# VH-VL binders against Cytochrome c oxidase assembly factor 8 (COA8): the designs that were tried, part 11

Target 1, 167 residues: Cytochrome c oxidase assembly factor 8 (COA8), of Homo sapiens (Human) (q96il0)
Amino acid sequence: APERGAERRDTAPSGVSRFCPPRKSCHDWIGPPDKYSNLRPVHFYIPENESPLEQKLRKLRQETQEWNQQFWANQNLTFSKEKEEFIHSRLKTKGLGLRTESGQKATLNAEEMADFYKEFLSKNFQKHMYYNRDWYKRNFAITFFMGKVALERIWNKLKQKQKKRSN

## First folded at step 10 (VH-VL)

Design oa9 (from o33 with heavy chain S106T P108S)
Fold by ESMFold2, look of step 12:
Structure oa9 (fold): chain C 167 residues (1-167), chain A 124 residues (1-124), chain B 112 residues (1-112)
Amino acid sequence: as target 1 above (167 residues)
Amino acid sequence: EVQLVQSGAEVKKPGESLKISCKGSGYRFTEYWLGWVRQMPGKGLEWMGDIYPDDSDTTYSEKFKVQVTISADKSISTAYLQWSSLKASDTAMYYCARQGWHYDETGSFYFDYWGQGTLVTVSS
Amino acid sequence: DIVMTQTPLSLSVTPGQPASISCRSSQSLLHSDEKTYLHWYLQKPGQSPQLLIYKVSNRFSGVPDRFSGSGSGTDFTLKISRVEAEDVGVYYCSQSEHFPYTFGQGTKVEIK
């Protein structure tokens, strides 16, 4: 199963919404799976008092989600397209039609389909290697900025308490 | 939108206890100090104290220090003002108000958003 | 305690005319960060107070341009360039530099 950085790091509270974004949510929330990528999109909360660093982190998370959604949507479409092309090619080689007498799509058995899966993995090997590399790089960057935001929040708390003490 | 919703009006007798609430929504509740302000009938505004809900760091006006207790439950984004023994002189409108700040500033502590107020009447 | 003194305590204004409210503090409100922690609020009849101006001259979000603040040290002024019917209420200055935080006595603005 492929790694998913966005859902691992920014899961919204359970039970907030399954269908539509809450208009007044003060938390990130997770939408239903996208029909092309099969990934659940995160809808990000924008705080009233968002710092430039917090904004940078949010934008990085949004961009990473978009990148990830795009990759898997494209891979799912390519997989489906090439699978049908492989089946059609092998049925033609066997002298068979694309549909049975009952009108159902003709298929190949598991042994025959194994060749497709091997060919697809081989053809896409480097693409998935680059995806994994970029996925880890993006998640490292997100984790780094999460740490910076945490430190900024501590600093803001200390500044406020220092002002109170000086009052 | 930032909202502070307070508990409803109270009618009490001297000597009774009371705990009124203020629920914050639409902002990160633990990141802002929240203050309590009294307004006696026909009078001006008096700061009573405030609380930082993240760690319950609390400040009190010396005038109110022994009269009330300020607390918060950050898990439900709610702050409280409570009396152990009410007096007739506690009859007033009580507001909660959020103390504003900006990431680009030292804490500024102006009251940017206010609750609707809780009228407390202590008589007989 | 820092005493905040407002002048006048009551003000009747014809709609469209300017109004000015003075606020004096018993001590300087200038903090070591070179900022001055004086704020202005309006309490309309039957409503909660609302922030107008913070740190002397900064208008809070949604506050019309006809409201302006000025001053330094211990003397501060709120000006309304053209009073509207909706501006009726009691205006308070306040300070957040010294505990206890304190408010002025209020200035009641009415339409005549």
Scores: ipSAE 0.551, ipTM 0.812, lowest interface PAE 1.4, mean pLDDT 86
Fold by OpenDDE, fold request of step 13:
Structure oa9 (fold): chain C 167 residues (1-167), chain A 124 residues (1-124), chain B 112 residues (1-112)
Amino acid sequence: as target 1 above (167 residues)
Amino acid sequence: EVQLVQSGAEVKKPGESLKISCKGSGYRFTEYWLGWVRQMPGKGLEWMGDIYPDDSDTTYSEKFKVQVTISADKSISTAYLQWSSLKASDTAMYYCARQGWHYDETGSFYFDYWGQGTLVTVSS
Amino acid sequence: DIVMTQTPLSLSVTPGQPASISCRSSQSLLHSDEKTYLHWYLQKPGQSPQLLIYKVSNRFSGVPDRFSGSGSGTDFTLKISRVEAEDVGVYYCSQSEHFPYTFGQGTKVEIK
């Protein structure tokens, strides 16, 4: 039985954004777009008195961010690879070289590229559907915990005020 | 790091108005009470009042309620202590201090971080 | 107002020796949540006050282990196991159980 060569899925390296927020910042920071995913990473602030609910929210946001970064990094890599293969294949079929007479990289026309995009979208349709589903699930969970944290903050404020009035 | 930075020393005449400031950094300014404490020359510490910057809820000691106004601007993380008319007896060091709080507690009002103080001198 | 009474008002200590400061409140500082809202501050010469101990016995961050607080109800004690030159200043007890918040008279600690 021929050993099916495990297609080394070129996983995009988890590029840790080199962006470091100022040490004294009490806010979340947005970094520059990642080179692979093209998504801007958020550096989350960790408060001095982080509650368990706040911590849970922060972790969910971080995990969701990492999930998004990984998905789009891989998707962009796949897209770029398949696009290049498509262009090469079509040029070869046309009897054209990879370079023009002027030495520029040979390109396909807009109509030919439209065929590629249609095929790519069709091939990845199910993958995108699952991504969208999971994206909504994650964001709903985050929103839910944001609400809980907001309520917790209100409750804590009220407790402090009540103590001041009772004395 | 949590820091409270106060405005510089003030020299005023009786009857003049004064507003001193305390800027907080390194923490969530809107979620902590900020208090003012007076120290007269060679004397002890006196709590004047405090403010919750999120909604500007303010509490005063009865001794200071009519004498001063405490306010805050949360947009710039700054609290203020103001006199409409200074007296010679207002000559003192004034400290702003953050009231420490833990999420598991019903409200602890210890002063965990202090400003460097603002010296106010009122002389004719 | 709650009166906080410190004893002694001045203390001269030889370096390396222990020190003890007492603080008495005019009313109980025990809250319904079973916590006691007594705190200790140190004001070093020419500096702002610094938190040492909160809620009777909890050391604030960066406070050396030689400092300890104890007590209950109305009687409280700050202990320094081994006094160092850097411990010179005025020590204040404070309560935040009753409004308004009040401080003791202060205890001046000096080195012999």
Scores: ipSAE 0.761, ipTM 0.896, lowest interface PAE 0.7, mean pLDDT 92
Fold by ESMFold2, fold request of step 13:
Structure oa9 (fold): chain C 167 residues (1-167), chain A 124 residues (1-124), chain B 112 residues (1-112)
Amino acid sequence: as target 1 above (167 residues)
Amino acid sequence: EVQLVQSGAEVKKPGESLKISCKGSGYRFTEYWLGWVRQMPGKGLEWMGDIYPDDSDTTYSEKFKVQVTISADKSISTAYLQWSSLKASDTAMYYCARQGWHYDETGSFYFDYWGQGTLVTVSS
Amino acid sequence: DIVMTQTPLSLSVTPGQPASISCRSSQSLLHSDEKTYLHWYLQKPGQSPQLLIYKVSNRFSGVPDRFSGSGSGTDFTLKISRVEAEDVGVYYCSQSEHFPYTFGQGTKVEIK
């Protein structure tokens, strides 16, 4: 496997990546876009000397990534499904076929598609509002724990130096 | 995996200078002390000193303090041991070794991973 | 300087039999944190030293269960429950409590 082009999905509830990171990597890896969410997953490095605080941060980042990917996978599927249904319903109401004379899929004009976009946004407004709220809450928590881990690392360095001085 | 790769064997004459290297990989190089250990032919192990690569904080054994200089370049994950003027008595195997620690401890400074060694031969 | 004294200096063992190596320090290796900074290394023929046991009794990753360490204060012991051919080499105890860090003189373990 190429050193930066291979990724494996650790949870793999929807499938297993063909590519995975080197087992001995000491860095986080960014994978290819997920088929359903179109988001690039991060494959997290687990150091041999991981503290409880570092573990909590890593798990929080993993949980947030899974939550975010699931949200967008569901939204992308819902959008595609409802768009197709809207177009088919409007074409049926007009007495038109699903394909043009050239064999391409029949579509609606921009004004008609604007009606779909308005309806979709209206139906999903509250869902996206809660997503934005939760996204900010999660990112604030992650940033807070990143700061705590940074301070913990400084403290560990100082403890080591204190032991050296006592020798 | 954690690896320490040292520079190759050296054959020198008394009075010459020498700088040998130790390159660390597979771990966060700046978070661990790195030590140098001498083994004279057919003899045991002697700690020479160590360095914390993040800030180059260095500790020397009194025996070696004026004889060698320990340094590091953290940008390339490499530590160095150098002599300004070699003596025949400097003929030995020189190891670099990482000093391990755990997040819940003060620091134990045991050598958990060792380089392959650099044989230095000084003869006239 | 802390002198680390190992006994015996040479040990010849039949495969499958136990072996015991003693290490005595000239001062206590107990730190104010109530931990003891005594470690054991093995140097196999033609190889670099490798860590076996740290802080008296903790086996390093990948070290077989047949190795165990014990002791306190100034008196320490490394035990090998069943010596195997790959255990041949020189065993060193060491301390990291007082500068300069020091090693024992080594115990050469051979197969009969």
Scores: ipSAE 0.556, ipTM 0.819, lowest interface PAE 1.3, mean pLDDT 85
Fold by ESMFold2, fold request of step 13:
Structure oa9 (fold): chain C 167 residues (1-167), chain A 124 residues (1-124), chain B 112 residues (1-112)
Amino acid sequence: as target 1 above (167 residues)
Amino acid sequence: EVQLVQSGAEVKKPGESLKISCKGSGYRFTEYWLGWVRQMPGKGLEWMGDIYPDDSDTTYSEKFKVQVTISADKSISTAYLQWSSLKASDTAMYYCARQGWHYDETGSFYFDYWGQGTLVTVSS
Amino acid sequence: DIVMTQTPLSLSVTPGQPASISCRSSQSLLHSDEKTYLHWYLQKPGQSPQLLIYKVSNRFSGVPDRFSGSGSGTDFTLKISRVEAEDVGVYYCSQSEHFPYTFGQGTKVEIK
């Protein structure tokens, strides 16, 4: 069963949160969602007998995680900021305040908010297209190296057995 | 990081059975051969045999092949050495040891990490 | 079986002085991959053996630089450049080229 309990320190924003799996772990661990990206980070196990191919795979997975965490952390921040600015701008053109009589934040109706979502998607279309392209490129490479690592492990097992037979 | 923890000392009589254990932690247990080494009182080291826990492939020294059984339970990362009928001459310290290897080699089978040992005393 | 013969069987060394242990195998330990499968272990008093040197000259992780190994064919040497109190114990050479794997008879190192 997955471990519930990584305690994440409340520190300055980062692209990838730090998460500490159990001391004796020989496996990768998935942590809780990052505060800024809402993505779950992976803490990668580093075996003592790590081959160059295994290291390449691990490094590629780490780099992809960092890249993905930073993209979505930035997008979430941009979305929130531009949403607030859109609401403020539209309330101002209507002559309305930022707060209701009750002190709650004034908002726009669903039809008005749909305009924001359409504008945001249009503005960010090219950025998300490049993100998708790079995501698939990275995942294809990761899958390819996973296959190579699996074959390397089988080969190393066979080499050990062949040496022992020759003894 | 890598640890091999063996079961405690045993005092037995000739003819009794015995099974001692060696639990590995801090490494991928199924990827390393694990060997058993005997040290008789005041004497040197003797290789008894080894096992590859992934598939239980087992090799025995000719001296020990009919005297002991080597086995493993990979689900709990534990290897075993057992006797069906102990003799007084089985009185010794027994070590388990992991056999090291490197990814770009054919296999060196040096003993890189050792358990703390299990003292077995067999007397009338 | 390959016989591994160590000399001397006992060695008393003044602290800070060098020590040398020889190991001779009854057959070549050279494998067809052109590597030699000769290893050195130390068993400190009351402890399990620990690996010092593997494949003639490679120091295992955490082993001090004062330990070095050399040799070829059937003749091998372990050297300690400056013996310290913590180096006391029994040193074994071993081979992993031929079944059964065998150890030397041991060299007891003491501080004078």
Scores: ipSAE 0.523, ipTM 0.794, lowest interface PAE 1.5, mean pLDDT 86

Design oa9 (from o33 with heavy chain S106T P108S)
Fold by OpenDDE, look of step 10:
Structure oa9 (fold): chain C 167 residues (1-167), chain A 124 residues (1-124), chain B 112 residues (1-112)
Amino acid sequence: as target 1 above (167 residues)
Amino acid sequence: EVQLVQSGAEVKKPGESLKISCKGSGYRFTEYWLGWVRQMPGKGLEWMGDIYPDDSDTTYSEKFKVQVTISADKSISTAYLQWSSLKASDTAMYYCARQGWHYDETGSFYFDYWGQGTLVTVSS
Amino acid sequence: DIVMTQTPLSLSVTPGQPASISCRSSQSLLHSDEKTYLHWYLQKPGQSPQLLIYKVSNRFSGVPDRFSGSGSGTDFTLKISRVEAEDVGVYYCSQSEHFPYTFGQGTKVEIK
């Protein structure tokens, strides 16, 4: 019995963006678009004196970014695969080869591709709804912690100023 | 690494104005108080005042309140010490220093990082 | 202003011997948070001051273990267990509990 070659599920490599910000930077850096997700990764600055609240915010931002990168990497891969399968299926139905006489990759017309997009969106509608919901939840949490960190900074500044006045 | 880089030595005449600078790097410049410390030739250290660069909040020693102006430009992570009219008695080394603090602590400072100093010489 | 009084003002030490510098404040440096805001700085010849000890007994990053700080209230001590040639300079105690921040007169440490 021929050993069915385990289809290496092309798991989208956890594309740790090889972009390394300058070591001396005290700011967040935006990398180039990831090749799979097409999202620009952010490298978050880690301050020397990071509060627990700031650390929590940073981690939440990082986790959310990783979640987004993974979602879109997988979505883009799925899209590309299904698109290719659709094209191949339609060309076959038309009795056309995968390549033109000029050796170029055969393509479908805009109308046929519109059908693909409609079907793809319909099929993935629920997935996108869940993504959007989770996206809002995560961003709300991030915004909430951003507010807390901002308040913490204000409070720390006020305490320092009060001490200077009381003496 | 945290660094404070000050402007070069200055030689001035009495009555002239002067503005020296201190550029911070390697840390969140806007979130630390930056102090100025005077050291007269062969003398000890004297705290002059400080600034919080985020909102330019300043505090002065009473001794220096009328003598100098402290300012900052957070866009370039730079603090300044300025005299409107120099005196011979202003001849000294001037240091900028970061006032370090811990989040767990209620706000007293120590000078954890210092600039290299700016020598100001005022002579007729 | 808080007066910081250092003793002695000069100290000549043989390498390998211990050194001790006293600092007295005119008022207590104990804050309401139960921390004491006394600090020690070293200014080596021709250099800027460097933080040695913060809040009485905490060594700053990169400060050798031979340096130790102690004290409470108004009386503080900096100890060097074994003085090395690199320890030459002027030592300053400083307070940041009371405004304005003040420094001691400095103690000049020299090698015999």
Scores: ipSAE 0.750, ipTM 0.891, lowest interface PAE 0.7, mean pLDDT 91
Fold by ESMFold2, fold request of step 13:
Structure oa9 (fold): chain C 167 residues (1-167), chain A 124 residues (1-124), chain B 112 residues (1-112)
Amino acid sequence: as target 1 above (167 residues)
Amino acid sequence: EVQLVQSGAEVKKPGESLKISCKGSGYRFTEYWLGWVRQMPGKGLEWMGDIYPDDSDTTYSEKFKVQVTISADKSISTAYLQWSSLKASDTAMYYCARQGWHYDETGSFYFDYWGQGTLVTVSS
Amino acid sequence: DIVMTQTPLSLSVTPGQPASISCRSSQSLLHSDEKTYLHWYLQKPGQSPQLLIYKVSNRFSGVPDRFSGSGSGTDFTLKISRVEAEDVGVYYCSQSEHFPYTFGQGTKVEIK
């Protein structure tokens, strides 16, 4: 069997939430949607000479992404769980089982489901307001560190040019 | 991994123009100076000049300043060495090389990664 | 122009024995930042040069411990503690303190 080391795909199984990036990427890049949050994760480039300030920024961006994905994964699960609980409660009140005679999952009509959607919105309003506040706070902090990194990069460029001029 | 890939060997006649290329990959191309080094057949190494691809800031050895043009296209991570009129004395191997630096240093200017070289032969 | 003078220009070494290459510059290579901009490269037969040592004594990534550099001012030395077959090639010192940047003449290292 001939050597096939130049194949463009790896053999490792990874699933949707663990997309395999191109080997040796020089940029941040966006992977496929996470199964639970439906958000596309950013895969961060780590430069060969990453400064402490650049590392701080990268970690802050990673932590914010993890926080955001955790929030939406939890909200998706809560929505699904509370939806099923609402359906079960209404079916119980109507004297119906969780399954039809044919074994299919019993459900409610659109008018009845509208009551669920209204209640879900009302119950979760405060949680989404706190999420929005924290989202803005995190993004302002990230922007601040991006500014500091940009200044550091300018200073490093100026140091190099100054050395060249002194040569 | 850092890699510099140069264009292939060239055979030219005196008076012809030529543009050879050096494509960088595996690093942030615009953040490093990239230099050109000549090696005449059977001889040592000569620095020709360098470029900072972000703003095309270019430095030339006085020996080569009029003879060649160094340029870069940062959108495709590629640097160029160009002659408007080749001479037989331009026959040599030409290397591109990246100038390393570190965030806690004042500057770089040691060649940490080199291209494979482009052999340019100028003869009638 | 700063002249970089290497001694010897050719060296034949029994495998496993040490080797030493001297490099002298016509001017000091010390910069005002208190660092010295002298570097060493190896060009193996048929290959591009590769960095061994930068700023006098700093070993580049992937370079074996048997390579070491020393010196100051205008006088510098590259030492190979135990020469191996893969170490054959031409060794160059270079300076990046003064324009134009310059290289030594090269030292060809061969195995007996």
Scores: ipSAE 0.543, ipTM 0.806, lowest interface PAE 1.4, mean pLDDT 85
Fold by OpenDDE, fold request of step 13:
Structure oa9 (fold): chain C 167 residues (1-167), chain A 124 residues (1-124), chain B 112 residues (1-112)
Amino acid sequence: as target 1 above (167 residues)
Amino acid sequence: EVQLVQSGAEVKKPGESLKISCKGSGYRFTEYWLGWVRQMPGKGLEWMGDIYPDDSDTTYSEKFKVQVTISADKSISTAYLQWSSLKASDTAMYYCARQGWHYDETGSFYFDYWGQGTLVTVSS
Amino acid sequence: DIVMTQTPLSLSVTPGQPASISCRSSQSLLHSDEKTYLHWYLQKPGQSPQLLIYKVSNRFSGVPDRFSGSGSGTDFTLKISRVEAEDVGVYYCSQSEHFPYTFGQGTKVEIK
């Protein structure tokens, strides 16, 4: 029985954007779009006096970002692959070559491509639904912790002010 | 690295107004009290007041409450010390200093980082 | 206002010898959180003050281990185990327990 070669699912290499924020930065930075996901990564600032709550928020944001980057990188690769396969299949069915007489890559018309997009969206509908659900869950959690951190900051300021008044 | 950079030396006449600046960098400017400390020539250190840049909450020593105004522009991470009318007795070195704190602490502050100082000379 | 009294006001020390500066507050600097808000600063000649010790005994970042702080309540001490040439300057104790914040008179440390 011929060993079915495990199709190495070309997982998009997590190309860590080499964008490094300035060392003296005291705020979050937005990097250039990632080459695979096309998402702009955020470089989160780490304060010298980071509370456990702030740290938790930062980690949640980072994890969510990584999750998004991986999802879209893979989705874009899948899309590109399937698109190319569709084009090749359709051209073959039409008896057309992959290249025009001018040597350009043969393309399909807008109507044919619309069929591809419809099919692709239909095929990936459930995947997108799960993504959206999880996206909302993650962002809700982040927002919740943002609120907590904001309250913590207010509380810290109030304690400090109270100390100043009591003396 | 935390840095406080103050404006340059000032030479003024009595009755003139003055506003000196202190720019913070390398930290969350809005979350630390920034104090002003006076040092008269050949004398010790005197706390004048401080400001919380996020909401511009300001506290003064009674000695300085009417003499100066402390303000901040958080958009540019800068605090200010201002006189409406300078006196010869205002001749001194003025330092801005960050009041350090830890999130686990509820108490008072220490001045962990200092500006280079601004020399103000008021002479006729 | 809290009066911070330093002794001595001047100290001349031979390099390698120990130095000790006392600071007394007019009131207790012990807070309800059981921390004592006494701090030590050094102002080197021609420089801005720098934090040495915070809350009695904690060395600030970059401060050599030859510096140590001790004390409780109203009586505090800064010790330098081996004075170096770079330790020349004016030392200030400061309190932040009571408003307004106050400093000692300063102790001038010189090398013999």
Scores: ipSAE 0.762, ipTM 0.896, lowest interface PAE 0.7, mean pLDDT 92
Fold by OpenDDE, look of step 12:
Structure oa9 (fold): chain C 167 residues (1-167), chain A 124 residues (1-124), chain B 112 residues (1-112)
Amino acid sequence: as target 1 above (167 residues)
Amino acid sequence: EVQLVQSGAEVKKPGESLKISCKGSGYRFTEYWLGWVRQMPGKGLEWMGDIYPDDSDTTYSEKFKVQVTISADKSISTAYLQWSSLKASDTAMYYCARQGWHYDETGSFYFDYWGQGTLVTVSS
Amino acid sequence: DIVMTQTPLSLSVTPGQPASISCRSSQSLLHSDEKTYLHWYLQKPGQSPQLLIYKVSNRFSGVPDRFSGSGSGTDFTLKISRVEAEDVGVYYCSQSEHFPYTFGQGTKVEIK
């Protein structure tokens, strides 16, 4: 019995953004678009005096970014693969080769490709719905923690000012 | 690395105005109080006042409250000490210093980083 | 204003010997948070002041272990276990518990 070669599911490489901001920067940096996800990664600044709340916010932002990068990297890979398969299948059905007489890659017309896009969107509709839900949840959490950090900063300043007045 | 870089030495006459600067780098400039400390020739250290650069909240020692103005431009991470009319008695070294704090602290400060100082000489 | 009194005002020390500087505040520097806001600075000749010790006994980053701070309430001490040539300068105690912030007169440390 021939060992069915386990199709190595080409998982998109975890696109660790190789973007290194200048060491002296006190700000978040936005890198170039990632090759696989096409999303621009953010390198988050780590302050000298990072509070536990600030650290939690930073980690949540990082995790959300990684999640988003992975999702879109995989989605783009899947899209590219399925698109190619669709093109090949349709060309074969038409009795056309994969290459034109000029040696160029044979392509389908816009109408034929519209069918692919419709089918792809339909097939991935539920996946996109879950993504959107999770995206909103994560961003809501981030926004909430941003608010908390803002309040913490205000409170810290007020404490300092009160001490100056009481003496 | 945290750095405070002050403007160069100044030689002025009595009655002239002066504004010296202190530029912070390597930290969140807006979130730390920046103080000014005077050192008269051969004398000790005197706290003059401080500023919170984010909202330009200022505090002065009573001794200096009417003598100087402290300001900041957070867009360029720079604090200022200004005199409207210098006196011979204003001859001193002036230091800017960051007031260090920890998130667990209730608001007392220590000066963890200092500028190189600006020598101000006021002579007739 | 809180008066910070240092003793002695001048100290001449042989290299390798210990040194001790006392600082007394006119009022308690103990805060309601149970922390004491006394600090020590060193100003080396021709340089800016630098933080040595904060909150009585905490060494600032890069400060050698030969420096130690102690005390409570109104009485504080800076100790140098073995004085080195690089320790020459004026030492200041400072308080940040009461407004305005104040410094001691300074203690000049010289090498014999």
Scores: ipSAE 0.736, ipTM 0.883, lowest interface PAE 0.8, mean pLDDT 91

